# Designs tried in a protein design chat: VH-VL binders against StAR-related lipid transfer protein 5 (STARD5). Part 7

Target 1, 213 residues: StAR-related lipid transfer protein 5 (STARD5), of Bos taurus (Bovine) (a1a4m6)
Amino acid sequence: MDLATAAQVSEAVAEKMLQYRRDKSGWKICREGNGVSVSWRPSVEFPGNLYKGEGIVNGTPEQVWDCVKPLAGTLRAQWDENVNSFEIIESLTDTLLFSRTTTPSAVMKLISPRDFVDLILVRTYEDGTISSNAANVEHPSCPPNPAYVRGFNHPCGCFCEPLPGEPNKTSLVTFFQTDLSGYLPQSVVDSFFPRSMAGFYANLEKAVKKFFG
Below, E stands for the ipSAE of ESMFold2; O stands for the ipSAE of OpenDDE; V2 stands for 0.75 times the mean of E and O plus 0.25 times the DockQ between their complexes.

## First folded at step 1 (VH-VL)

Design t09 (framework fv_tocilizumab)
Fold by ESMFold2-Fast, scan of step 1:
Structure t09 (fold): chain C 213 residues (1-213), chain A 121 residues (1-121), chain B 107 residues (1-107)
Amino acid sequence: as target 1 above (213 residues)
Amino acid sequence: QVQLQESGPGLVRPSQTLSLTCTVSGYSITSGYYWSWVRQPPGRGLEWIGYIYHSGSTTYNPSLKSRVTMLRDTSKNQFSLRLSSVTAADTAVYYCARGGYDFWSGYPDYWGQGSLVTVSS
Amino acid sequence: DIQMTQSPSSLSASVGDRVTITCRASQSISSYLNWYQQKPGKAPKLLIYDASSLQSGVPSRFSGSGSGTDFTFTISSLQPEDIATYYCQQSYSAPLTFGQGTKVEIK
């Protein structure tokens, strides 16, 4: 994929992410507690769900971003139980890259390891919000690997938003829209994301304190 | 509590630059929010002019963009509006307000009392 | 630009009456709609934000509802101090745009 095509695709993904962030309609709360809410709605991208996580994290937007950015060589893989590794396949610009992510087995090994190949755009908005905007792509350097079940991220990512008047706090809004593929019981799929997203926020709070407290 | 107060000349001649300052008390303009200007011609409705974000980034109404500049004076906790090449159509009460575009936790929630600017002709 | 259209342009009602004002957006604005009250010679005052959220310190007789393109503002029991012009305003995208206003008078 050349730079122009990748830029066009990633810009479309980022626009969908903004639409998800702004659209308050159709969200069904599936988990709530400790200042974190997880909600979902049916995906229009695939036969599954779009999940939204919302919570306030005690850290600046830059500190929170350093913990959550889905990039190789960062803090994310050190604390996030749902990620095994990030690998940069190719960097097109400082903010646009192809990445491969691997995940460990989950739910008492009912979910076997997955890998994901994504085009990722990092965007910084005028208010200081930092976002990741990702979606699946094929890349000739990363064909399906039989050691992993290839999964597919539909538009997904996060917004690390500053809070007016509270520079040491961040509103973190996450969107997960993942086709795990394979032959998984629907009950396993439906319970996985709400639980993992709630756990993500709890573990993130600890990580920010560990690395920046 | 947060208070905003407009100041500046109440009479501007056609083709000159209209300059207004908003003094903010009770909150630092560099700590958050969008800081906006809204105007209202006598007997008419409200028109949004633009905002300056607490970082200094600006967004202007496209209908006015070529004539509008907004600036911050962080040492005085003030933000200002400059509108160039004024005509009689620019005669209005000018309000400063905290908030503006709601997307990033901003909406106009505190308003100054308004300053009438008359452009003669 | 997103055009906001209010109805009616003016109304006269008695103290204690239920007053309803509507606002229509030219495109979907989700719930990014605010309602302001403006008394003669005064700055606008925020009453309702995010379509239905009551601003702190504002009496509960004021309410808002709606999403997408159609929005309603209601005063459940009109009081003399509610004589004012009311404006809707979308915060969905720049430029921010206001409705033309609804003048509320007591008969």
Scores: ipSAE 0.005, ipTM 0.467, lowest interface PAE 12.4, mean pLDDT 86

Design t10 (framework fv_tocilizumab; at its last look DockQ between E and O 0.14; V2 from the best seeds 0.00; counts 0 for: pae O 12.4 > 2, placed apart)
Fold by ESMFold2, look of step 2:
Structure t10 (fold): chain C 213 residues (1-213), chain A 119 residues (1-119), chain B 107 residues (1-107)
Amino acid sequence: as target 1 above (213 residues)
Amino acid sequence: QVQLQESGPGLVRPSQTLSLTCTVSGYSISSGYYWSWVRQPPGRGLEWIGYISYSGSTTYNPSLKSRVTMLRDTSKNQFSLRLSSVTAADTAVYYCARDQWLVEYFQHWGQGSLVTVSS
Amino acid sequence: DIQMTQSPSSLSASVGDRVTITCRASQGISSYLNWYQQKPGKAPKLLIYAASTLQSGVPSRFSGSGSGTDFTFTISSLQPEDIATYYCQQYDSYPLTFGQGTKVEIK
């Protein structure tokens, strides 16, 4: 799609992300521990759930962002066990791009590998917060590949937020809203995302220490 | 520096529509943030009326929702409040204010405009 | 709607006194609470956000504390320029709501 349409679509996704972040009530906690909270509510985008992860990470916002950013130079694929590969397919601007992400098999191979093709917008805020904002799109360079089940991300990403008065800590709020496609038992789907999100935060903590400690 | 300024008539008759405009300088209202109206009856506390977002989405206080409309004119960098079917209870100082992205506080306010509802 | 109840509704204190204002929410709001100062004829001025974080440029004699339903705003040493009405405001859920205000006067 052209730059003007991509900008319009990605701004709509970013606004949905901001609305999810601003809504403090209506979430049901499904997992807490080790400084991480995972909560959910029904998605309005598809017949599935919207998940929110919240946690404080020991690292500066810049260090944490380098580990999670969906941009060139990201460290994400080096530590995230749910990301097999991350590829920038086409950059429209430094902050608006198309990506393809592949995932490994999961849950003892009950979830076969997926690929995701997303339009991504990175936004910055006056308080130093940086957000990533992504949703599925089609791209001519990424037709369906029989090695993968094509998944679909609905508005998702993160807010990497400085904590006032605590320059060496970061508040990371994440949102996942993923249609894994294919037949999967509902109990597998319902357990996968909260466990995966909790594992993400644990591994991120280790990654920040490894790369910047 | 972002500045907000309210304008509109200071006197409205009962059952008519109260209309106010907020002119914003130093920041484009379509570039971000949430653009709110807050009112304060004389000698009383503050009541949030609602906002119109940078994208044009609105959220209104449920107590006023049936009577409130907010619009924006991005070419003039203005956003407006219409409150229909007013009564004396709607007499207040009306402020426009910029709501922040994540922590919902109001740091930038207009000077306020007193609107009196009287026959 | 989350109702915010401030107490007292007014108080008088001497210059140098420690002043304490409380704000109670009708349900838990975590730390999603702000404090404003309003002088006569002026718009409110933000002093504290997120219950305890002092806004840039606000004197250190102002502070806030609390979480859940009970919040406290403190002026450690009252100054003549602190004569104003003070409001709390929650942002846990819509509609955003304010306390009724506390008028602070000098004896």
Scores: ipSAE 0.279, ipTM 0.721, lowest interface PAE 4.5, mean pLDDT 90
Fold by OpenDDE, look of step 2:
Structure t10 (fold): chain C 213 residues (1-213), chain A 119 residues (1-119), chain B 107 residues (1-107)
Amino acid sequence: as target 1 above (213 residues)
Amino acid sequence: QVQLQESGPGLVRPSQTLSLTCTVSGYSISSGYYWSWVRQPPGRGLEWIGYISYSGSTTYNPSLKSRVTMLRDTSKNQFSLRLSSVTAADTAVYYCARDQWLVEYFQHWGQGSLVTVSS
Amino acid sequence: DIQMTQSPSSLSASVGDRVTITCRASQGISSYLNWYQQKPGKAPKLLIYAASTLQSGVPSRFSGSGSGTDFTFTISSLQPEDIATYYCQQYDSYPLTFGQGTKVEIK
C-alpha cells in the first residue's frame, strides 16, 4: 500500500470514528460504574458489535495519550494486560503508520494469542483533542504467523479530549469493533469485550498514576 | 432503580428439574448488563451458577453446565434458571443478581428463593 | 478453578476493635476481588470491589487491600451492625468463585 492509498484509507477511517463519536443513538449500556461506561450497538462493518467506552481519567490529555497510544516503544505494552507487544511494520509519516499488535491468551486460554495488523492515523485537533484511528490491513512484510490467530480491527481508536477547567483530567472515549476470528463461542466474545474495556480504563487510571503521579 | 425478584416452586423432587424466574423492574434486561444466578446451601457459602447477558448469550459454571439452562423473556423482562436432575445437594437459597462495572460486581440482588429438594 | 481461602472462618471481637480478614487465591488474580457482607436472611451486599475500592454508601471503616494472591479486608472499628458473614469473590477467571466466608460476632 502506497502513501496515497494509505492516506485515503486512513482518512475514511478517521471519518467513521468521528461519526461514531457524534452519533448518540442506538447505544446500549452494558457496563457502568466508577465514572466509566461501556456501551454497544450492532456494527455496520462486520457481523459483530461496536463497543464504546466513556470515562474521565485523572491525567492531562498528553499523559493519557502517552499511555494509550498504540505505538511501538510506548507505555501501553507496559500496563495493558491485553497487549504483549507493538511493532511498527512501516512508518509512512509521523502520524501514519502500519503496526502489528500481539495479545496474550485470554479468558482461561479460550482465546488463543492474536495478532493484529493495522493502519493507524494519529490526529491532533485545535481544541487539544488527540485521537487514534485504526483499521485492519494486509501488509506484505507481515504475513500471518502460525503462533497467532490473525484478528481484524474494524475502524477503532480513541479520543483523548480535554475538559474545560480541568487541566489534569481527560475525557477518554474509545471505540472497538474487533473480529477475533477463530472458533470462539459467542458467549465468550460477548463477555470479553465489555470486561476488557472496563478493565482497560481501570488499569489506565493506575498506569497514569504510576507513570505521572 | 433496578429491582430483582425470584419466583418459583420452593419444593422439588429428586431427579426433577428446578425452575426459577427472576423478574426485573426498573431496567430492561435487553438494554445491558449481565444477569446472574448464585446459590447458597443452608449454612454454607456462595456458588456462582452462571449468567445470561443482555444479548442473550450464556456462560455457566462448568460444575453445573451439563444440568443448567438459562433463558430470558424480554417481553416480560424476565430471565430464568433450569437445573435438571436435582438432588439434595441442590437444596439452597437461589439468588438472581445483576453485575456492574467490571465483570461480576454484584451490586443488585434479589431477596433470594429457597428451593428444597426432597421426596 | 480458582480457590479462595478465607481466614479465619469465624471471629468474635468487641465493639471498637479492629477486625482483619484475609483471603488467599490459589493463583494470581490481580486486583479482581470483591468483598461482600451478608446478614442473616439477606442477600450479600457489595462493600468493596477491585480489591480496595469502596462501594458507594459504604462506611469508611471498611477497607480492602492486596493484589495477586493475598488480600485483606479490614473493619477499623467494629460496630454492632457489622455482625455478619463476609465473603471474598474473585472475577479474574471463570468460574467465579467465593471464599468460604468469615462469620463476625460481637463479644
Scores: ipSAE 0.011, ipTM 0.530, lowest interface PAE 9.6, mean pLDDT 92
Fold by ESMFold2-Fast, scan of step 1:
Structure t10 (fold): chain C 213 residues (1-213), chain A 119 residues (1-119), chain B 107 residues (1-107)
Amino acid sequence: as target 1 above (213 residues)
Amino acid sequence: QVQLQESGPGLVRPSQTLSLTCTVSGYSISSGYYWSWVRQPPGRGLEWIGYISYSGSTTYNPSLKSRVTMLRDTSKNQFSLRLSSVTAADTAVYYCARDQWLVEYFQHWGQGSLVTVSS
Amino acid sequence: DIQMTQSPSSLSASVGDRVTITCRASQGISSYLNWYQQKPGKAPKLLIYAASTLQSGVPSRFSGSGSGTDFTFTISSLQPEDIATYYCQQYDSYPLTFGQGTKVEIK
């Protein structure tokens, strides 16, 4: 994919992410507590669900971003139990790149390791918000690997938003829209994302304190 | 600083198409935000018409959707409003405005352009 | 469409008075509400966003509160330059809708 095509694709993904963020209706709460809510709605991208996580994290937007950015060489793989690794396949610009992510087995090994190949756009907005905007792509350097089940991220990512009057706090809104592929029981899929998203926020809070507090 | 300025005919005949352009300076319209039109009939309140995003996607007020088209010209850093089949009820001051993407508030406005629909 | 109703439609008050304007949504909009000030012949000016957050550069005498369906805008000590029409606006769902406006005049 050349730069112009990648820019167009990533722009469309970022637009969908903004639409998800703005659409405040139609969300069904599936978990809430400890200052975190996880909601879902049926995906229009694939036969599955779009999940939204919302919570306040004690850290600046830059500190939270350093912990959550889905990029190689960062803090995220060190604390996020749902990720084994990130690999930069190709950087088109400082903010636009192809990445491969691997995940461990999950749910008592009922979900085998997956890998994901994504085009990722990082955006910074005038209000200080930092976002990741990702979706699956094919890349010739990363054909399907028999050691992993190839999964597919539909538009997904996060927004690390400053809170007015509270510079050491961040509103973190996350969107997960993942086709895990393979032959998974639907009950396993339905329980996995709400649980893993709630755990993500709890573990992130601890990680920000560990690395920056 | 970001500035928005409306331009276009101030008088439109009934049944014709109202056409307005918003020229933006200080920020590229293709770099971010949602670019909106809001109107205000004389002595009345504000009505949101719709927006065109930095990527060109549009959302229109359902009450006007069948008559509204918004376009952008990124080479001139402009976005435009076309409202077809106008009547006297479309007489209003038309504002262009920049809509903040996450919180959806209007911080930057044009000065407003009065469009009178009469024969 | 979400309907926004403001009360009162107009008011007259003296300099130094506390002025309160209310805005009611026809359905729950959480805190997704903005307040604007419009002076004659001018474009609206954003004063408050997200129900209670004061826009940078706006005097502290202006404040907002509320959530759900009932919202309040307050001027703690009315000044002559505050003569204007004030509008609430919801951004919970499209189309974006405004209240009908409250005209504030000095006695």
Scores: ipSAE 0.007, ipTM 0.591, lowest interface PAE 8.5, mean pLDDT 88
ESMFold2 (binder alone), look of step 2: mean pLDDT 93; pTM 0.942
ESMFold2, look of step 4: ipSAE 0.157; ipTM 0.686
ESMFold2 (binder alone), look of step 4: mean pLDDT 93; pTM 0.940
OpenDDE, look of step 4: ipSAE 0.000; ipTM 0.527

Design t11 (framework fv_tocilizumab)
Fold by ESMFold2-Fast, scan of step 1:
Parts: C-alpha cells; structure tokens; sequence
Structure t11 (fold): chain C 213 residues (1-213), chain A 122 residues (1-122), chain B 107 residues (1-107)
C-alpha cells in the first residue's frame, strides 16, 4: 500500500467514525452505571455488532488522549488490561501508520490471544477534539501468525472531546467494531464487549488520576 | 475413555421435527468442551449443524439456524438436536461429536459417535 | 462461508506408494486446518490438526503441511488399511466447513 492509497482508505474510515458519532438512531443500551453508557447496534461491515461507549473522564483532552492513544511506547499498554502490546510496523506520516496490536487471553482463557493489523489515522479537529480512526489491513510484513488468532477491526477508535467551560474534563466516545474470529459462542461475544468497555472506562479514570493526579 | 452415542427415531415424516439425543460417557458435558452435531447425506460430504457449549450457549450453522435447536441435560449427561420442518434433503447420517474447545482458536472434532441414519420419508 | 476444495476427488495407488492430497481455502485460514479419515460405514477419525500436528495414536506415515490458503496431506507409504475417504476442514471461522473429500483406493 502506497501513501496515496493509505490516505484514501484512512479518510474513508474517519468519515465512517464521524457518521457513527452523529447517528442517534438504532442504538440499544446494554450497560449503564457510574456515568458510563454502553450501547450497540448491528454492524453493516460484518456479521456482528458495533459498540459505542460514552462517558465523562476527569482529565484534560490531552491527558485523556495520552492514556488512550493506541500507539507503541504510550501509557495505554501500562494500564489497559485488554492490550498486551502495540508495535509500529510502518509510519507513513506523523499521524498515519500501520500498527500490530496483540491482546491477552480473556474470559477464563476461553478467548485466545489475538493479533490485529490496522491502519491508524490520528485527527485533531478545530474544536480541540482528538480522534483515533482505525481499520484492518493486510501488510506483507505481518502475515497471520500461528501463535495468535488473527482478529479484524472494522472502523473503530475514539473521540476525546473538550467540554465547553470545563477544561479539566473530557467527553470520551469510543467505538468498538471487532471480528474476533475463531469459534466463539455468541453469548460469550455478547457479554465480552459490554463488560470490557465498562471496565475500560473505570480503569481509565484510575489511570488518569495515577499519571496526572 | 470418552464415548458418544446417538439415539432417536430413524424415520421422520416430511414437515415433522427430527429429534436426536447424544449420550456422553467418560466425560462431563459441563466441563469446557463444545458438543456438536455434524451430518452426512448418503454418498455426500460432511456438514456442520451447530454446537452447544458447556454453559448451555449455542451456535448454529446459518444455513440451518431457523430450523435448529440444541439443548443439554446435565443430569443425564446428554445433549440433543431438534431440526424442524424436515424434507427429503434432511436424510443423512447424523453424528454427534466433541469439539476440543481449547482456547477457542483450534477447534477439532476428536471424538465422534458412530452415527445414526435418519430417513425422511412418508 | 469459507469454501474448501480438495484435489484430486479420487485416486488409486499401490501399497508402498507416496500419496498426496491438496486442499485449498477460499481465503487465508493461517494453520487452522484439520484432516480426517473416514472408512465406509464409520465415523470420521481425526488424523491431523493445526495443519501439521499429528493426533496421538495416529501412525507417523501421515503428515500435513501448509499455511494460508494451500495445504497438503501426505501418506508416505500407503498401507491396505488406509483405504478411506479423506476430508480437510477449516477451524478458522464459523461455520466450520469441510472439503468435498478424496477417495483413496488400492490398485
């Protein structure tokens, strides 16, 4: 994939992410509590679901972004239980790169370790919102690895939005649209993402306080 | 040693429900494996129908999903298949099988019942 | 669904011959491929899992190789008891799917 093709693909992903954020229809709430809401709807990208998480985090947009950005060498891998590692395969620009992510086993080892190969675009909007925009891609340096189940992220990422009048708070909207592959019972998949996303927000609150409090 | 044995009627009328039971011995159906049904029409290849996990959750082949139900009875160490609205195309040998659900990534069918022929005929 | 295509559909060989069967997946399945042996009137028997791992109790003359979309199953020295139909099966995604089978006969 050359730069022009990668830029075109990543722009399409970012546009889908904006559509997910704007679209208020069809969302079904599956979990609420402690200021966090998780909802889902059927995905049009694959036979599965698109999940949306929403919550207010006590930290500036920059502090929250430093904790959540899905990049190698960042704070994310230090606190996020759902991630084992991030590796930069190739950096096309300061904001556009190919990445490989590995995840640990989950749900009493019923979910085996996965790896994901993604094209990631980081965008900053005029209002100060910072977003990650990612989707699966094939890269010749990262063929399927027998030690991992290859998973596939369909358009996914987050928006770290400033709150007018509250500079020490951030609205974090997260989208997960993941094909885990493998032979997972549907009930395991359906319970995993809501639990995982609620836990993500709770752990993020602790991480922001630990690193910036 | 783990053994699986199918049982149920060998003849079912068109439009009726096919019902089979798999009895497991030498291992518990509640202990982390997926328990599957696979069928084979005479002279044809193998087609996976679905599985039931040790928790009771089920996954069915999309081609059959509207007609399939799987249940388990942990007290008898049995799991069952119900296939509704049968036609002559459902005539097959039906096998129950254990899928080794070891960390979900490498399912393989390591133990099989001997198979039960079900003929759909009036 | 992932389609599995085997070649050849049937073959005849002599005792002691090296027999090779191939299996092609319609998309990459890494090494999540199994091989089964089915004798007439019997249930299938697992021979190989994860493309190349020999199941316990299976003779060493059976082997498998491959990754991605192209896989090979080999019997290094065909024996009379090896007369059977052999099936490949992908375990990469649900539903699991089988090849159409290869019938092995002795001349």
Amino acid sequence: as target 1 above (213 residues)
Amino acid sequence: QVQLQESGPGLVRPSQTLSLTCTVSGGSISSGYSWSWVRQPPGRGLEWIGYIYHSGSTTYNPSLKSRVTMLRDTSKNQFSLRLSSVTAADTAVYYCARETYYYDSSGYFDYWGQGSLVTVSS
Amino acid sequence: DIQMTQSPSSLSASVGDRVTITCRASQSISTYLNWYQQKPGKAPKLLIYAASSLQSGVPSRFSGSGSGTDFTFTISSLQPEDIATYYCQQSYSTPPTFGQGTKVEIK
Scores: ipSAE 0.000, ipTM 0.445, lowest interface PAE 16.2, mean pLDDT 87

Design t12 (framework fv_tocilizumab)
Fold by ESMFold2-Fast, scan of step 1:
Structure t12 (fold): chain C 213 residues (1-213), chain A 123 residues (1-123), chain B 107 residues (1-107)
Amino acid sequence: as target 1 above (213 residues)
Amino acid sequence: QVQLQESGPGLVRPSQTLSLTCTVSGYSISSGYSWSWVRQPPGRGLEWIGYIYYSGSTTYNPSLKSRVTMLRDTSKNQFSLRLSSVTAADTAVYYCARGLTIYGVKIYAFDIWGQGSLVTVSS
Amino acid sequence: DIQMTQSPSSLSASVGDRVTITCRASQDISNYLNWYQQKPGKAPKLLIYDASNLETGVPSRFSGSGSGTDFTFTISSLQPEDIATYYCQQYDNLPPTFGQGTKVEIK
């Protein structure tokens, strides 16, 4: 993919992410507790669900971003149980890149390891919010690998938002919109994402404390 | 398919304001990219005038900054150029163009251009 | 502003010839340079971005090379439809600036 096409695709994904963040309607709460709310609605991108996580993390926006960023120097794979590996395939710019992520087996091995190839755009907004904006893409360096089931992320990512008056706290809003592929019972899929998203926030809270004290 | 088309008066009197509009089809100007104006005096090279980013923020060429205003009309999917206090030196073909701009990165390539509109400044 | 100087200002060549034009920046611009083709009466068309990357849909006979201050644009086998003026453009610093153009004609 050339830079012009990648820029166009990634900007469209970023706009969808802003729409998800802005839209207050249609969200159904599926899990709540420990300062984290997980909601879902039917996806218009694929036959599945769009999940939204919301929580306040005790850490500065910079500290939280260093734990979640999909860029060089990220601490993500060191703490995130949903990620087995994260690699940058190709960087088109400092904020526009292709990545490959692998996930471990899950739910007593009912969910086999997946790999995901994504185009990612990082954006910073006027209020200091930093967002990651990702969607699946094909890359010649990453054809299907028989050791993994190829999954597909539809527009997904996060908003790492400063809180006015609370410089040591960050509002993190995360969107998961993942086609796990393969032949999985819908009940397994429906229980997996709410648990994984709640676990993500709990583990992130511990990671920020561990790395930044 | 994304297309850009300029419109506006082809003749402007010295000291008046040059006004041009660019109509965009096939892509929403509020959804991405920078939307630029570039001009070309007859027989000369290209000069970038400025852009309006899809968020509404504007950046103008310092040489023209005091005379340039860019506006967008998202309901019509248009963006416009106003250049005040024109002189014969402002005679040029004016192009609107889509600029590749990633937030925080200085990537300014112009991948889609309008047809161009000749504006003559003459009394 | 960064000044971009192209050489030659014009050239005449035969169909099938290898055509080379150069662009020099007044300061180091790394690889932040694009090349455009402008046919008579038409808008410019992006051919090469980031010094050496071919834009989608552009014929492989066009290529770019260079970094820093010295850049080269090449047409490996000139075709009749390649008759145009070619411009380089830097984007290392605002404002983006263009070269004066190189007019390519068939003799």
Scores: ipSAE 0.000, ipTM 0.423, lowest interface PAE 15.0, mean pLDDT 86

Design t13 (framework fv_tocilizumab)
Fold by ESMFold2-Fast, scan of step 1:
Formats: sequence, structure tokens, C-alpha cells
Structure t13 (fold): chain C 213 residues (1-213), chain A 118 residues (1-118), chain B 107 residues (1-107)
Amino acid sequence: as target 1 above (213 residues)
Amino acid sequence: QVQLQESGPGLVRPSQTLSLTCTVSGYSISSGYYWSWVRQPPGRGLEWIGYIYYSGSTTYNPSLKSRVTMLRDTSKNQFSLRLSSVTAADTAVYYCARAYEDYWFDPWGQGSLVTVSS
Amino acid sequence: DIQMTQSPSSLSASVGDRVTITCRASQSIRSYLNWYQQKPGKAPKLLIYDASSLQSGVPSRFSGSGSGTDFTFTISSLQPEDIATYYCQQSYSTPFTFGQGTKVEIK
């Protein structure tokens, strides 16, 4: 994919992420606790769900971003139990790249290891918000690998938002929209993402304190 | 301070294409926001025409979609509106405006009156 | 499309009066409602966003409230410079739609 096409595709994904953040309709809360809420609605992208996580994290937007950015060589894989690795396939610009992510087995090994190939765009907004915006893509360097079940991320990512009057706190809004592929009971999928997202926020709090506290 | 200014012909003949340009100063149109057009027929209310996102993607009001095209010129920091097959019903003041992610419009251009008359 | 019904169409009040304008959406728009002021010959000016948030630089006498389908805009103490037409606008979904406007005049 050339730079012009990648830029066009990734910016359409970023616009869709802003629509998810703005659209307050249709969200059904599936989990709440410890200052974190997880809600879902049916996806229009695939036969599955769009999940939204919301919570306040004790760290500056830049500190939180350093912990959550889905990039190779960063802190994310060191603390995030849902990720084994990030690999940069190709960088088109300093904010636009192709990436491969691998995940471990989950739910008592009912969910086999997955890999995901995505186009990722990093955006910084005028209010100081930093976002990741990702969606699945094919890349000739990363065909399906028999050691993994190839999964597909539909528009997904996060917003690390400053809190007015509280410079050492960040509002973190995350969107998961993942086709895990393969044969999985719907009950396993329905329980996995809410628990995974709540755990993500709890582990992130500990990570920010460990690396920056 | 961000400022928007409309320019283009004030008189268009029926069946022709209305063409307006919005020049933006103080902010790069390729760096963010939804760059929008809103019109107001004399003595009537406001009607949203469409927007072009900083990426170049567009969304148009379905009532006008078949006649509307919006384009960016990032080298001149401008975005434009073309409305084809105009009739007297298209006579209006045309405003360009910036919209944030929740689609509140600020700032606005001063407006440009376009009269459609034979 | 979401229809925005604004009332009254016009009103006349004295300086110092409390002025109230209402706006109704044909379906729930949650809090995605904005209010604009338009003076004769001028572009609209944003006063209130997200139903109740006052735009920076706008006098505190202007306020908004409501959620779902019913919204209210209030000027707590009308000033001469407030003579204008006021518009509500829903930002919940495209196409974005405006109320028909309320003309506010001084007696």
C-alpha cells in the first residue's frame, strides 16, 4: 500500500474512532468497578461487538500514552497480559505504520494464540489528547502463520485525554472491536472482552506507578 | 486566532454550478477539525450542507448530496464548495465554519451572499 | 432526519427580563445540542455547547439545560446587545439540523 492510500485509509479509521467517542447512543454497560466502566454495542463493521472502556488513570497524558501505545520497543508488552509482542513491519511516517501483534492463549486455553496485522495512526489533538487508531490490513511480509489464528481488528484504539485542572490525571477511553476468528462459543467471547478490559485498566494503574511514580 | 473567509461569485445563473472557497488562517486545515459549509436563505433558518474532515473524507446532507462536492487545497489552506444545477431555491448566504468532534461550529466566516437569478 | 422544533418563533422583552427559549428533538439526542446567537447581518456565534457548557468568552447570563428531547436556553437578565435570533442545533447525527430560530426583541 502506498503512502497516499495508507494515509487515506488510516484517516478514515481515525474519523470513525472520533464518531465512537462522540456517539453516546446504544451503549449497554456490561461491567463496572474500581472507577472503570465497560460498555458494548453491536458492531456495524462485523458480526460482533464494539466495546468501550472508560476510566481515570493517575498519570499525565504522556505517561499514560507511553504505557499504552501499541508499538514495538515500548512499555506496553512488559505489563499488558493480553499481549505477547508488537513488531513494526514498516514505518511510512513517524505517526503511520504497519504493525504485527501477537497475543497469548486465554480463558484456560480456550482461546488459542492470535496474531493481528494492522495499520496504525497516532494522532495528537489541539486539546492535548493523544490517540491510537488502528484497523486490520493485509501486508505481503506477514501472510497467515500456522502457529497463530489470524484475528482482525476493526477500527480500534484509545484516547489519552487531559483532565482540566488535574495535570497528573488522564481520562483513558479505549475501544476494542476484534474478530477473534476461529470457532469460539459466543459465551466465551461475551465474557472475555469485559474482563480483559477491566483487567487492562487495573494493570495499567500499576504500570504507570512502576515506571513513572 | 483562527479566521475563516468565504470568496466566490455573488451571482450564479440557474442550472450553473455555484463555487465558493473558504480561506483559513491561524490553523492548518490538514491538522484537525471538520471543515463545514452552512447556508441560510434570506429570512429563513440555517441548513447544514456538509463537511470535509482534515483527512479529505466528506459527509454531505442527503438532501443536497447529488449536487454537492467539497475539496481541500492544503497548499493554500483552503476548502471549497461546489453546488451543481442551481435554482432560485439555492439563493442564500453561505458560511464556512469549523466544527469540533461533537460538531459545534466555531469559528464561522462572515458569510457570502449568492443570488441565483436569470 | 432529526427534526428540531424551536419555540417561541419570536418574543419581545424588557432589559433585565429573564428570557427562555425551548427546543425539542424528534428523538433522543442525549446532550448533543448547541445554541447559537445571530445578530442582523452577522454570522452565528456559538454560545452553549453540549446542552449546558458555556463557550469561552460568553457572558454568564446565558445558560442551557436539558437532555434527551427537551432543551431550554435562558438569558437571565436581558441586555440591549442581546437582540438577535437564537438557534438550537443537534450534533447527535448527520445531517446536523437546526431549529427554525427565535427572534428576541427589546420592547
Scores: ipSAE 0.000, ipTM 0.433, lowest interface PAE 16.2, mean pLDDT 87

Design t14 (framework fv_tocilizumab)
Fold by ESMFold2-Fast, scan of step 1:
Structure t14 (fold): chain C 213 residues (1-213), chain A 124 residues (1-124), chain B 107 residues (1-107)
Amino acid sequence: as target 1 above (213 residues)
Amino acid sequence: QVQLQESGPGLVRPSQTLSLTCTVSGYSISSDYAWSWVRQPPGRGLEWIGYIYYSGSTTYNPSLKSRVTMLRDTSKNQFSLRLSSVTAADTAVYYCARDIGYSGSYYRDAFDIWGQGSLVTVSS
Amino acid sequence: DIQMTQSPSSLSASVGDRVTITCRASQSISSYLNWYQQKPGKAPKLLIYAASSLQSGVPSRFSGSGSGTDFTFTISSLQPEDIATYYCQQSDSTPLTFGQGTKVEIK
């Protein structure tokens, strides 16, 4: 994929992410507690669900972003139980890259290790919001690997948004739109993402305090 | 490229046990998915027999459950079907198939890769 | 068990015709329905999964629609290579069940 094509694809993904963030309708709450809300709606991208997590994190947008950015060599792999590694396949610009992510087994090994190949765009908006915008892509350097089940991210990522008047707090809105592939019971999949997202926020709060407090 | 291939006797006598093996290449049966057997009597439709999940757990069609056993051999990347007490009604082409839920892990399974099928005739 | 009723059992059409096959479930299966093509002497081939999603490598003339109990499979412009028996299959619950098939022939 050349830079021009990758830029076009990533811009389309970022636009969808903004639509997800702005659209307040159609969300069904599936988990709520400890200041975190997880909701879902049927995906229009694939036969599955789009999940939305919302919560306030005690840290500046820059601190929270440093903990959550899905990039190789960052803090994310050190604290996030849902990820084993991030690998930069190819960096097209400072903010546009191809990445491979591997995940551990989950749900008492009912979910085998997955790998994901994505095109990732990092955006900073005028209000200071920092976002990741990712979607699956084919890359010649990363064919399917027998040690992993290839999963597919449909438009996904997060928004680390400043809170007016509260510089040490961040509104974190996260979108998961993941095809895990494989035959998994619907009940396992339906319970996995809400639990995983709630745990992500709890662990993130601890990570921000560990690395910046 | 993932391929499935059935093997086993093409002729079984009534009251005996039908035994078939599916050899999988290009993908590990212990990595994910369910691995299924589906049969088709000559000139008729498809009937799901059961699957063995990559973890080793099995689910069988209730109509056949008392006669069906499925096993896997992860070292050989194979899974097998045993159907006991066969009668002429068990004469069919037997297919092994991968049951993936592809691009629809939230949506139930689909059989995306099939073996070529093995005809098993039950007669004396 | 969920029963799948497929209609018609057979049809004959000309090259270029639009062909429609229906499948009805005895209870709601949401969108958990697949469509397969089986040519004589061959294994079935997955065409459509999750009621309306086209399997990779399958020509765009094949499409599916529906949810709940009523589903439709369409070939927008029938080609000679489309002569086959087509099966619907529900994946909502075990036992997985198939329709009885629709044989499509060219006039």
Scores: ipSAE 0.000, ipTM 0.412, lowest interface PAE 20.9, mean pLDDT 85

